# Ledger of designs, part 20: miniprotein binders against o77086r1339to1564

Target 1, 226 residues: o77086r1339to1564
Amino acid sequence: KSLEIAEQMTLLDAELFTKIEIPEVLLFAKDQCEEKSPNLNKFTEHFNKMSYWARSKILRLQDAKEREKHVNKFIKIMKHLRKMNNYNSYLALLSALDSGPIRRLEWQKGITEEVRSFCALIDSSSSFRAYRQALAETNPPCIPYIGLILQDLTFVHVGNQDYLSKGVINFSKRWQQYNIIDNMKRFKKCAYPFRRNERIIRFFDNFKDFMGEEEMWQISEKIKPR
Short names: E, the ipSAE of ESMFold2; O, the ipSAE of OpenDDE; V2, 0.75 times the mean of E and O plus 0.25 times the DockQ between their complexes.

## First folded at step 10 (miniprotein)

Design e2 (at its last look DockQ between E and O 0.95; V2 from the best seeds 0.86)
Fold by ESMFold2, look of step 10:
Structure e2 (fold): chain B 226 residues (1-226), chain A 100 residues (1-100)
Amino acid sequence: as target 1 above (226 residues)
Amino acid sequence: SEEEFAKMILKFLLEIAELLIKYAREKAEKGDLEDAIEILEFAIEWAKIALEIAEKAKEEAEETGDEEKIEEAKELIREAEELIKEAEKLIEELKREKEK
């Protein structure tokens, strides 16, 4: 059930992740231009669609017990995603459960505590220390969080000059770029051993059936008035 | 060693320059000529730094008289120069095509 759903989410993510060409992440880090990086843009768009789709599936349910059932199902899926090293889908679903319209609803104490514990993995206040440690211990196959790859490449590009002084090349800059790119290449080359399940893929329908942010807030406020 | 590290970085820079040139050709084939030109200019930036590393390695090898290292550096210089020449030629071809 939840395992199969996580496996199919991972197959879809892997297909898009594999298509991202190395030039795309370097060009995006340089000038943040989406036109030059179409496969990267499709991957990040898929992330956002998945997150909004998950929020919509929860908010469309009028019955509080049904909403709790669906949140617990997403939590089970997230646990499977973590075990198969799909950090990108894991974070997309986490961002849904931690979104304003969802988080503000009254959830069972156990759900609230579990979501909070999941947020510790991606806590940005310590430069994503927990996530970086987890990733460093991860062996392929893996789909890393693309947002941090892009952030790191952007920081290296903006925060480092090409030369330390006249005629002295900044090897540290290039070493940092190498490590980020090499790790991304390592994860791109290793495939997941899952078979496609067309029934589940059709159910997802490319995660396109979702509500906009304003509609989600209106429904959230109808469920729990301010 | 420091020589092995510099050689690794040099090869990384050349690899990226090659990937950028290939990517620019794909953009040009789809008609995205301005993007292709900008990507080629970026490829030249990477290849020029690789060329500088290779030229410095050649100078250092000449000071020690290590003929094997001199030849290695000369091969890397040729590789970087070929990538720069290829990218510059393609930029000029694309600029002419754009003006049509």
Scores: ipSAE 0.812, ipTM 0.927, lowest interface PAE 0.5, mean pLDDT 90
Fold by OpenDDE base, look of step 10:
Structure e2 (fold): chain B 226 residues (1-226), chain A 100 residues (1-100)
Amino acid sequence: as target 1 above (226 residues)
Amino acid sequence: SEEEFAKMILKFLLEIAELLIKYAREKAEKGDLEDAIEILEFAIEWAKIALEIAEKAKEEAEETGDEEKIEEAKELIREAEELIKEAEKLIEELKREKEK
């Protein structure tokens, strides 16, 4: 069941990721205008919805044992997602488990250790080094974490002028852009060999069933007072 | 080589310019004329940088007397100029359409 859920998450992610055009990521890196990049926005929204959905699924459970059971299920799903090279849904679920409202709850040592081990992949202190290395070693099919692609492109855009001096093109800027875009292109061409399961897809319901951040905090504090 | 690297970057820039022009056309077809114009302006920026690289490559090839490289550079110049011209023409058309 966890494998099947991971497969269907991956199919949905792949469908949205494939629709993102190269101009959209470049335009977004330039001006952060969401309207110019509708497929990119849909993909980013999907990521956020999935994270909020996962948080909501955990927080709505009144019994601590049921919450732990659900977290363990998400951990199993994440392990499958990682094997499938679906970094998008993997990180969306990780974002849920490592979120303030969820993380502050009392969890079994094994859960805390598993979440910590997953966080090592995206350690911001190392500029996502472990993730970048894993991605470099990954063969398609793969769904990358789009947030880092956008961050990297934005960083290249902001940090580099088009010209070093009058008549001197900044080749380093263009080389950095090339490397980011080429890597993204590599993952856009490959489809996952999974079959669509309408029952599971209906269960997701486009991940629309989530609560707001404030409500999540309120519930979390009710479960475990400060 | 530095030359091979420059050529690779040049081809990449041309590819991006082409993709941006195509994307702008799709936006225009959907009625997003202002966005299309801005995207085309961005495409021109990419193509102009490509043009400058190609022109420099031509000058360097002329200094060495390498006829094959000169011809290749001329072709890349032409491609860059054509993309710029295409984008400029489309901008003008879309501006006229917007005023209607």
Scores: ipSAE 0.852, ipTM 0.935, lowest interface PAE 0.5, mean pLDDT 93
ESMFold2 (binder alone), look of step 10: mean pLDDT 85; pTM 0.816

Design e3 (at its last look DockQ between E and O 0.92; V2 from the best seeds 0.86)
Fold by ESMFold2, look of step 10:
Structure e3 (fold): chain B 226 residues (1-226), chain A 100 residues (1-100)
Amino acid sequence: as target 1 above (226 residues)
Amino acid sequence: SEEEFAKLILKFMLEIAELLIKYAREKAEKGDLESAIEILEFAIEWAKIALEIAEKAREEAEETGDEERIEEAKELIREAEELIKEAEKLIEELKREKEK
């Protein structure tokens, strides 16, 4: 059932990802104005909702054994997401398992070690080197981590002038923008061959059912007092 | 080659300028005139740089006498000029609407 869940998460991500228009990422890189980039905002909100939804599903369980079962199920889902090149949902779920309220709970050593190994992919040291290498080897279809696309475009915009001197165009700036945008377009063009499963989609309920930060911390502290 | 690289960047910048203009029109149709004007100004920045690249390509093509490259560059110049004119006209229209 884990494979089917990963496929349906990927369909939902792909729907939102393909709606992001190229102007939106360039405009966000320029001024970080959410109002100019509504489809991009919906996609990043979806990421956050999925992460909080997963955290809530774990924390609401009263029994420690049931919490462990759900964490193991999320780990299985993440393995499937990685195989189908859905880095965005993979990172949303990893963020959930590595969040403060979840991480501080004492898990079996095997779970802790698996989460730690998954974190290696998103290690930000050396400019996300592991992730960039994995992405470079990835064939479509793929949903890349949007956060890095936005970070790269922002760096290029902020760190480069349009002209090197009067009348001398900064081609390096435009080449960097081209490569980032072209790579994004490459992944937007290829669709996933999954069929929609309305029972699973209804189960997700748009990932709306999540607790706020304060409530999650209160529950976490009830489970394991400080 | 250096010429193929410059042409790739030129076409990329024209594509982006056109996309920005279309996107600005959508914002204006929904009533967000301030955003539309800002987006159009951004589109003009891209189109003006594309125009400069196209004009340099025409000059280089004229030095070699390559008539096919000269005509290609002239077509791209016309495209950039039309995008700039379209964006400038729309900015003027939107500023008048915002003052109402």
Scores: ipSAE 0.808, ipTM 0.930, lowest interface PAE 0.5, mean pLDDT 90
Fold by OpenDDE base, look of step 10:
Structure e3 (fold): chain B 226 residues (1-226), chain A 100 residues (1-100)
Amino acid sequence: as target 1 above (226 residues)
Amino acid sequence: SEEEFAKLILKFMLEIAELLIKYAREKAEKGDLESAIEILEFAIEWAKIALEIAEKAREEAEETGDEERIEEAKELIREAEELIKEAEKLIEELKREKEK
């Protein structure tokens, strides 16, 4: 069941990811205008909704044992997502488990260790080195974490002028852009061989059933007072 | 080689310019003329840099007397110029449409 859920998450992610056009990521990196990049925006929204949905699913459970069971289920799903190279949904679920409202709750040592091990992939102190290495070694099909692509493109845009001096083109800037875009292109070409399961897709309900961040904190503090 | 690298970047930039023009057309077809114009302006920026790279490649090839490289550079120059011209023309058309 966890595998099937991961497969359906991956199908939904793939459908949205393939719709993102290269101009959208470049335009967003330049001016961060969401209106010019609707497919990119939909994909980013999907990521956020999935994270909030997962948080909400855990926090709505009143029994600690049931919460733990749900977290363990998400961990199983995440393991499958990683195996199928879906970094997008993997990180969406990780962001849920590592979120303040969830993380502050008391969990079994095994859960805490698993979440910690997953966080090592996206360790910000190392500039996502482990993730970048894993991605470089990954063969399609793959759904990358779009947030880092956007961050990298934005960084290249902001940090580099088009010209080094009068009449001297900054090739380094363009080379960095090329590498980022080429890697993105590589992952857009491949489809996942999974069949659509309408029952599971209906269960997700486009991940619309989530609570706001403030409500999540309130519930978390009720479960575990400060 | 430095030449091969420059050529790779040049071709990449031309590709991006083409994709931006195509994307702008799609935006225009959807009625978002303002975004289309801005995207076309961005395409021109990419194509102009590509043009400069191609011109430099031509000059370097002329200095060495490599006829094959000269011709290749000229072809890339023409492509860049055509993209710029196409984008500029489309901007003018969209501006006129916006005023109606």
Scores: ipSAE 0.862, ipTM 0.939, lowest interface PAE 0.5, mean pLDDT 93
ESMFold2 (binder alone), look of step 10: mean pLDDT 86; pTM 0.844

Design e4 (at its last look DockQ between E and O 0.90; V2 from the best seeds 0.84)
Fold by OpenDDE base, look of step 10:
Structure e4 (fold): chain B 226 residues (1-226), chain A 100 residues (1-100)
Amino acid sequence: as target 1 above (226 residues)
Amino acid sequence: SEEEFAKLMLKFLLEIAELLIKYAREKAEKGDLESAIEILEFAIEWAKIALEIAERAKEEAEETGDEEKIEEAKELIREAEELIKEAEKLIEELKREKEK
């Protein structure tokens, strides 16, 4: 069941990721205008919705044992997602489990250790080094974490002028852009061999059933007072 | 080699310019003329960088007397110029359409 859920998450992610055009990521890196990049926005929204949905699924459970059971299910799904090279849904679920409202709750040692081990992949202190290495070693099919692609492109854009001086092109800027775009292109061409399961897709319901951040905090504090 | 790198870069820049022009056309077809114009302006920026690289490559090839490289550079210059011209023409057309 966890494998099937991971497969369907991956199919949905792949469909959205494939629709992102190269101009959209470059335009977004330049001016952050969402209107110019509708497929990119849909993909980013999907990521956020999935994270909020997962948080909501956990927080709506009144019994601590049921919450733990659900977290363990998400951990199993994440392990499958990682094997499938779906970093997008993997990180969306990780963002849910490592979120303030969820993380502050009392969890079994095994859960805390598993979540910690997953966080090592995206350690911000190392500029996502472990993730970058894993991605470099990954063969398609793969769904990358789009947030880092956008961050990297934005960083290259902001940190580099197009010209070093009059008539002197900043080749370093263009080379950095090339490397990021080429890596993204590598993952756009490959489809996952999974079959669509309409029952599971209906269960997701486009991940629209989520609560707001404030409500999540309120519920979390009710479960475990400060 | 430095030459191979320059060629790879040039091809990439031209590809991006082409993709941006195509994307702008799609935006225009959807009725978003303002975005299309801005995207075309961005395409021109990419194509101008490509043009400058190609011009430099031509000059270097002329200094060495490598006729094959000169011809390759001329072709890339032409491609870059054509993309710029295409984008500029389309901008003018879209501006006229917007004023209607």
Scores: ipSAE 0.833, ipTM 0.925, lowest interface PAE 0.5, mean pLDDT 92
Fold by ESMFold2, look of step 10:
Structure e4 (fold): chain B 226 residues (1-226), chain A 100 residues (1-100)
Amino acid sequence: as target 1 above (226 residues)
Amino acid sequence: SEEEFAKLMLKFLLEIAELLIKYAREKAEKGDLESAIEILEFAIEWAKIALEIAERAKEEAEETGDEEKIEEAKELIREAEELIKEAEKLIEELKREKEK
């Protein structure tokens, strides 16, 4: 069931990811205007909704053993997402398990150890070296972490002039942009071989059933007072 | 090689310029004339760099007398110039439409 859930999450990610047009990421890198980049914005909102949905599913359970069962289920889903190269949903769920309201609750040492090990992939030290290595070894199909694509394009745009000096074109800038865009195009072109399961898709309900940050903190503090 | 790399970058720049023009037309069709103009100006930036690369390729080919490379560079110059002219024409049309 965990595999099927991961497959359906991946289908939903892929639908939104393939709609992102190349101009949108370049324009966002230039001026961060959400209105010019609507498909990109929908994809990043999907990431956040999935993360908050997962947090809410855990926190709404009043029984501690049921919360542990659900966390373990999310961990199994994340392992499947990693194997199918869906880094975006993987990181959305990791963000949920590593969030303040969830992390502060007392979990079995095994759960804490697994979440810590998953965080190594997205460790920002050395410019996300672990993630970049994993991605470089990844063949399509793949859904990359959009946040790093946007960060890289923004750094390239902000940190590089079009010319190194009068009449000298900055080819390094364009080469960096090319590599980021080419990778994105390569991953957009390959489809996942999964069939749509309407029961599971209906269950997700577009991940819209989630609590706000304040409510999640209130429940977390009720479970484990400060 | 440096020549192959420059040709790859030239084609990339032209591709992006073309995509930006197409995206700007979509924005204009939906009534967002200000965004369309800004996107077209961005497209021109990309196309002008491509034009400069193509012009340098033509100058280099002329120095060696390689007529096939000269004609190839001329075609790329024409492509870049056509994209720039298309974008500039559309910008002027959209500015007049915006004033009305």
Scores: ipSAE 0.807, ipTM 0.925, lowest interface PAE 0.6, mean pLDDT 90
ESMFold2 (binder alone), look of step 10: mean pLDDT 85; pTM 0.816

Design e5 (at its last look DockQ between E and O 0.97; V2 from the best seeds 0.87)
Fold by ESMFold2, look of step 10:
Structure e5 (fold): chain B 226 residues (1-226), chain A 100 residues (1-100)
Amino acid sequence: as target 1 above (226 residues)
Amino acid sequence: SEEEFARMILRFLLEIAELLIKYARERAEKGDLESAIEILEFAIEWARIALEIAEKAEEEAEETGDEEKIEEARELIREAEELIKEAEKLIEELRREEEK
């Protein structure tokens, strides 16, 4: 059931998210060195694996009707993820449905319209305004989209000097860092009230069963030749 | 107020410096000495900015003669200096370990 799947995805996300230490996101923003930020990398790797896993589940199906059934299942899971404030898994699955190999396939108009409407949340125009508004209205528990946290911290670091001039500290830089980190800390502290379902967790198999980018494109082109 | 804002930023800088030092110790215990040193250098950057803010607060308090504010600023200076000294000492220890 889609609700149970969403709950278990959220538990897995939360386990990895809570392990991320604040230094890791600041260090990554500074030099983008993955070796200094191992828990952060496990979390971002999890995001990518979930996305590729979902793409693979769809592309492996030879029958177009079966592919549409699976896409509709993922859409139902995404609706549950949104309701439980798991933006990270929501966007991982959206990334899968909006990926080149998947989006280029012929889908029913209803599916295309739903995916387009979901993309409005993460529309990068206006600096992710829709997402930021949604997040600002969100009460814990919540798993935010880690990609935007990292992007914001990176922008603050590279776009601001420590001093505005000789002897004048750039407080604006530090205030921006504070706000990003404070929001992250609030969400790290809250736990979801879900219990583990080991059968579903084993089914996910850490989302490791996925195809590489080249194979996915080859299958997509076989289904719909260019 | 501007004073309250500067104090908030100062405490944030000290918090992050302390977290960075703790994180560097964790990396060093796992054998990642080069990364630990780099993290400690980053912690010192944060702590030195906090120290500068605290030193300016002390100067302003001395001009007013408010002894409570002077003592508060000096405690913050000591906290920042202790973090810097802790990080510098650990860097020296790790560099000795790295050479072996």
Scores: ipSAE 0.810, ipTM 0.925, lowest interface PAE 0.6, mean pLDDT 90
Fold by OpenDDE base, look of step 10:
Structure e5 (fold): chain B 226 residues (1-226), chain A 100 residues (1-100)
Amino acid sequence: as target 1 above (226 residues)
Amino acid sequence: SEEEFARMILRFLLEIAELLIKYARERAEKGDLESAIEILEFAIEWARIALEIAEKAEEEAEETGDEEKIEEARELIREAEELIKEAEKLIEELRREEEK
């Protein structure tokens, strides 16, 4: 069941990711205008919805044992997602488990260790070095974490002028852009050999069934007072 | 080589300009003329950088007398100029449509 869920998550991610056009990421990096990048926005929205959905699924459970069972299920799903190179859904679920409202709850040592091990992939202190290395070693099919692509492109845009001096083009800027875009292109044409399962897709219901951040905090504090 | 690197970047810039023009057309077809114009302006920025690289490559090739490199540079100049011209023409067309 966890494998099947991971496969269906990956199919949905792939469908959205393949619709993102190269102009959209460049335009977003330039001006952060969502209107010019509708497919990119749909993909990022999907990521956020999935994270909030996962948080909500855990927090709505009143019994601690049931919450633990659900977290363990998400961990199993994440292991499958990692195996199939779906970094998008993997990180969406990780964002849920490592979120303040969820993380502050008391978990078994094994759960805490697993989540910590997953967080090592995206350690911000190392500028996502482990993730970048894993991605570099990954062969298609793969769904990358779009947030880092956007961050990198934005950083290149903001940090580099088009010209070094009058009549001198900044080739370094263009080379950095090339490398980021080329890597994205490598994964854009990839198809996963999974069959669509309408029952599981209906179960997701576009991940629309989530609560707001404030409600999540309220429930978390009710479960475990400060 | 530095020349091979410049050529690779040049081709990339032209590709991006083409993709931006195509994307702008698609946006215009959907009725978003304002965004299409802005995207075309962005395409021109990419194509202008490409043009400058190609022009410099032509000048360097002329100094060496390498006819093959001169011809290649001229082809790339033409491509860049055509993309700029295409984008400018499309901007003008879209502006006329916005005024109606």
Scores: ipSAE 0.853, ipTM 0.935, lowest interface PAE 0.5, mean pLDDT 92
ESMFold2 (binder alone), look of step 10: mean pLDDT 85; pTM 0.819

Design e6 (at its last look DockQ between E and O 0.97; V2 from the best seeds 0.87)
Fold by OpenDDE base, look of step 11:
Structure e6 (fold): chain B 226 residues (1-226), chain A 100 residues (1-100)
Amino acid sequence: as target 1 above (226 residues)
Amino acid sequence: SEEEFAKLILEFLLEIAELLIKYARRKAEEGDLESAIEILEFAIEWAKIALEIAEKAKEEAEETGDEEKIEEAKELIREAEELIKEAEKLIEELKREKEK
C-alpha cells in the first residue's frame, strides 16, 4: 500500500508539474505575482495541501500508538517517493513530520532519527548541497522541489544586474538562469510509468481535508501540554 | 569557447523571449490584458539583451573577416529585432484594446 500511495502521489505531482510553463517561473522570480503564474500556484498549493493533510491525518488520531503507526506509514511512503525521484511529495511529507505541531510530540527514537536523516537532504545551512547533488545525479523521471528552483531564480534576479557596466552584459546572470531552466526542462519531459488508481486518488480527495495551523497547534498542545 | 558560450546564451535568451511572447498572447486571449502587456515588456527585455549580444558578435566577426560568423550574427540580429517588433506591436494593440 505504501508503494501504491507513493505512485499515485507521484502521478498527481507529475500532472501538475508538467503544466508549469517556463514563463511562469521567470515571472514569479521577477515580481512574485501569483496571478501571472496559475500552474505554478496550483503546484505550490498542492504541495502545501499535501503537507497539511498529512499533519491532519496524524493529529486527528486520539491514540498515540495509532499516531505512531501513521507516522511510520508516511516514512515508508517517503522512502518510496525518494526512490522514484519525487522530491516534491517527499519534502511535502517531510515538512509535515518536521512541523512544530508534530515534531514536539513524543516519538520513538527510531522515528526521530529517520526524520532527522531525511532533513539532512535539505539542510539549509549547506544551501541544500545534498539535495542539489542528489538532483544532479538524478535521471528522469523526476519531480524536483519547486521551492528551490524559485528561490534560485529569485536570487539570481535580485543579486545580479543585467549589465556589469554601460554596454557590458552580465553573462554570469544569464548563464545561471540558463542552468536552472535547462535543468527544470530536463525533468518536465519525462513521464512516470504508473497507472492511475482511482481508489487511492479518491482517498486523497485533492488533499483538501486538512485543519488550519492554529487548530493543529491546539490539538498538539492538548496531546502534549507545554 | 567564449564564442560558443555566447551563442548558447544568445539562443537561450531568444527562446525565452519567444516563450514569453507566446505566453502573453494566451493571457491576452484569456482577457488579462494588463498581465499580457507586462509579460511582453519582460519579453522585450530578454530580446534586447539578445540583440546586443548578437550585434557584438557581428562586430567581432567583422573585425576578423569571418563571413560565416557575420552572416550567422546577422540572422540572430534579425530574429531578435523581429521578436522586439512583434512584442511592441502587440503591446500597442493591447493598450488600444484596454482603452476601449
Scores: ipSAE 0.863, ipTM 0.939, lowest interface PAE 0.5, mean pLDDT 93
Fold by ESMFold2, look of step 10:
Structure e6 (fold): chain B 226 residues (1-226), chain A 100 residues (1-100)
Amino acid sequence: as target 1 above (226 residues)
Amino acid sequence: SEEEFAKLILEFLLEIAELLIKYARRKAEEGDLESAIEILEFAIEWAKIALEIAEKAKEEAEETGDEEKIEEAKELIREAEELIKEAEKLIEELKREKEK
């Protein structure tokens, strides 16, 4: 069931998110070294695996009606993820549905419209304005999109000097860092009240069963030739 | 207030410096001495800015004669100096260990 699947995805995300230490995100923003930030790397890897796993589940189905059923199932899961404030898994699945190999397949108008509507949340053309507004209105528990946290910290670090002039400390730089980190801490403190379901967790199998990008494109082109 | 804002930033900088030092110690215990040294250098950057803020706060408190604020600033200066000294000492130890 879609709700329980979303809850178990959120439980796994929360376990990894909670382990990320503040030094890890600051160090990554400074030098992008994965080795210094192992828990952050595991969380980012989890995001990518979930996305590719979802793409593979859809593309491996030979029958168009079965692919449509699975896409509708993922859409239901995404609606539950949004309601429980799991933006990270929500965006991982959205990335799957909006990926080239999948988006190019012909879907019913209703599916296409829903995916397009979901994409409005992560519209990057306005500096993620819709997402930032949604997040600002969100009460814990929440799992934010880690990619934007890292992007923001990187831009603050790279784009701001420590001093505005001789002897004048750049408080604006530190205030921006403080706000990003404080908000992350706020979400790390809160736990989701879900119980682990070992059958569903075993079904996920750590989202490791996925195809590579080239194979996915080959299957997509077989389904809908150019 | 402006004083509360500066104190919040100062305390944030000290908190991060302390977290970075603790994290570097764990990297060193895991055998990654190069990363530990780099992380400690980063921690020193944060603590030095905190020290400068605390020193300016002390100077301002001395101009007004507010003894409580003077002593508060001195304590924060000592805290920042202790973090810097701790990190510098550890860097020296790790560099010697790395050369063995």
Scores: ipSAE 0.838, ipTM 0.936, lowest interface PAE 0.5, mean pLDDT 91
ESMFold2 (binder alone), look of step 10: mean pLDDT 85; pTM 0.821
OpenDDE base, look of step 10: ipSAE 0.861; ipTM 0.938
ESMFold2, look of step 11: ipSAE 0.823; ipTM 0.932
ESMFold2 (binder alone), look of step 11: mean pLDDT 85; pTM 0.818

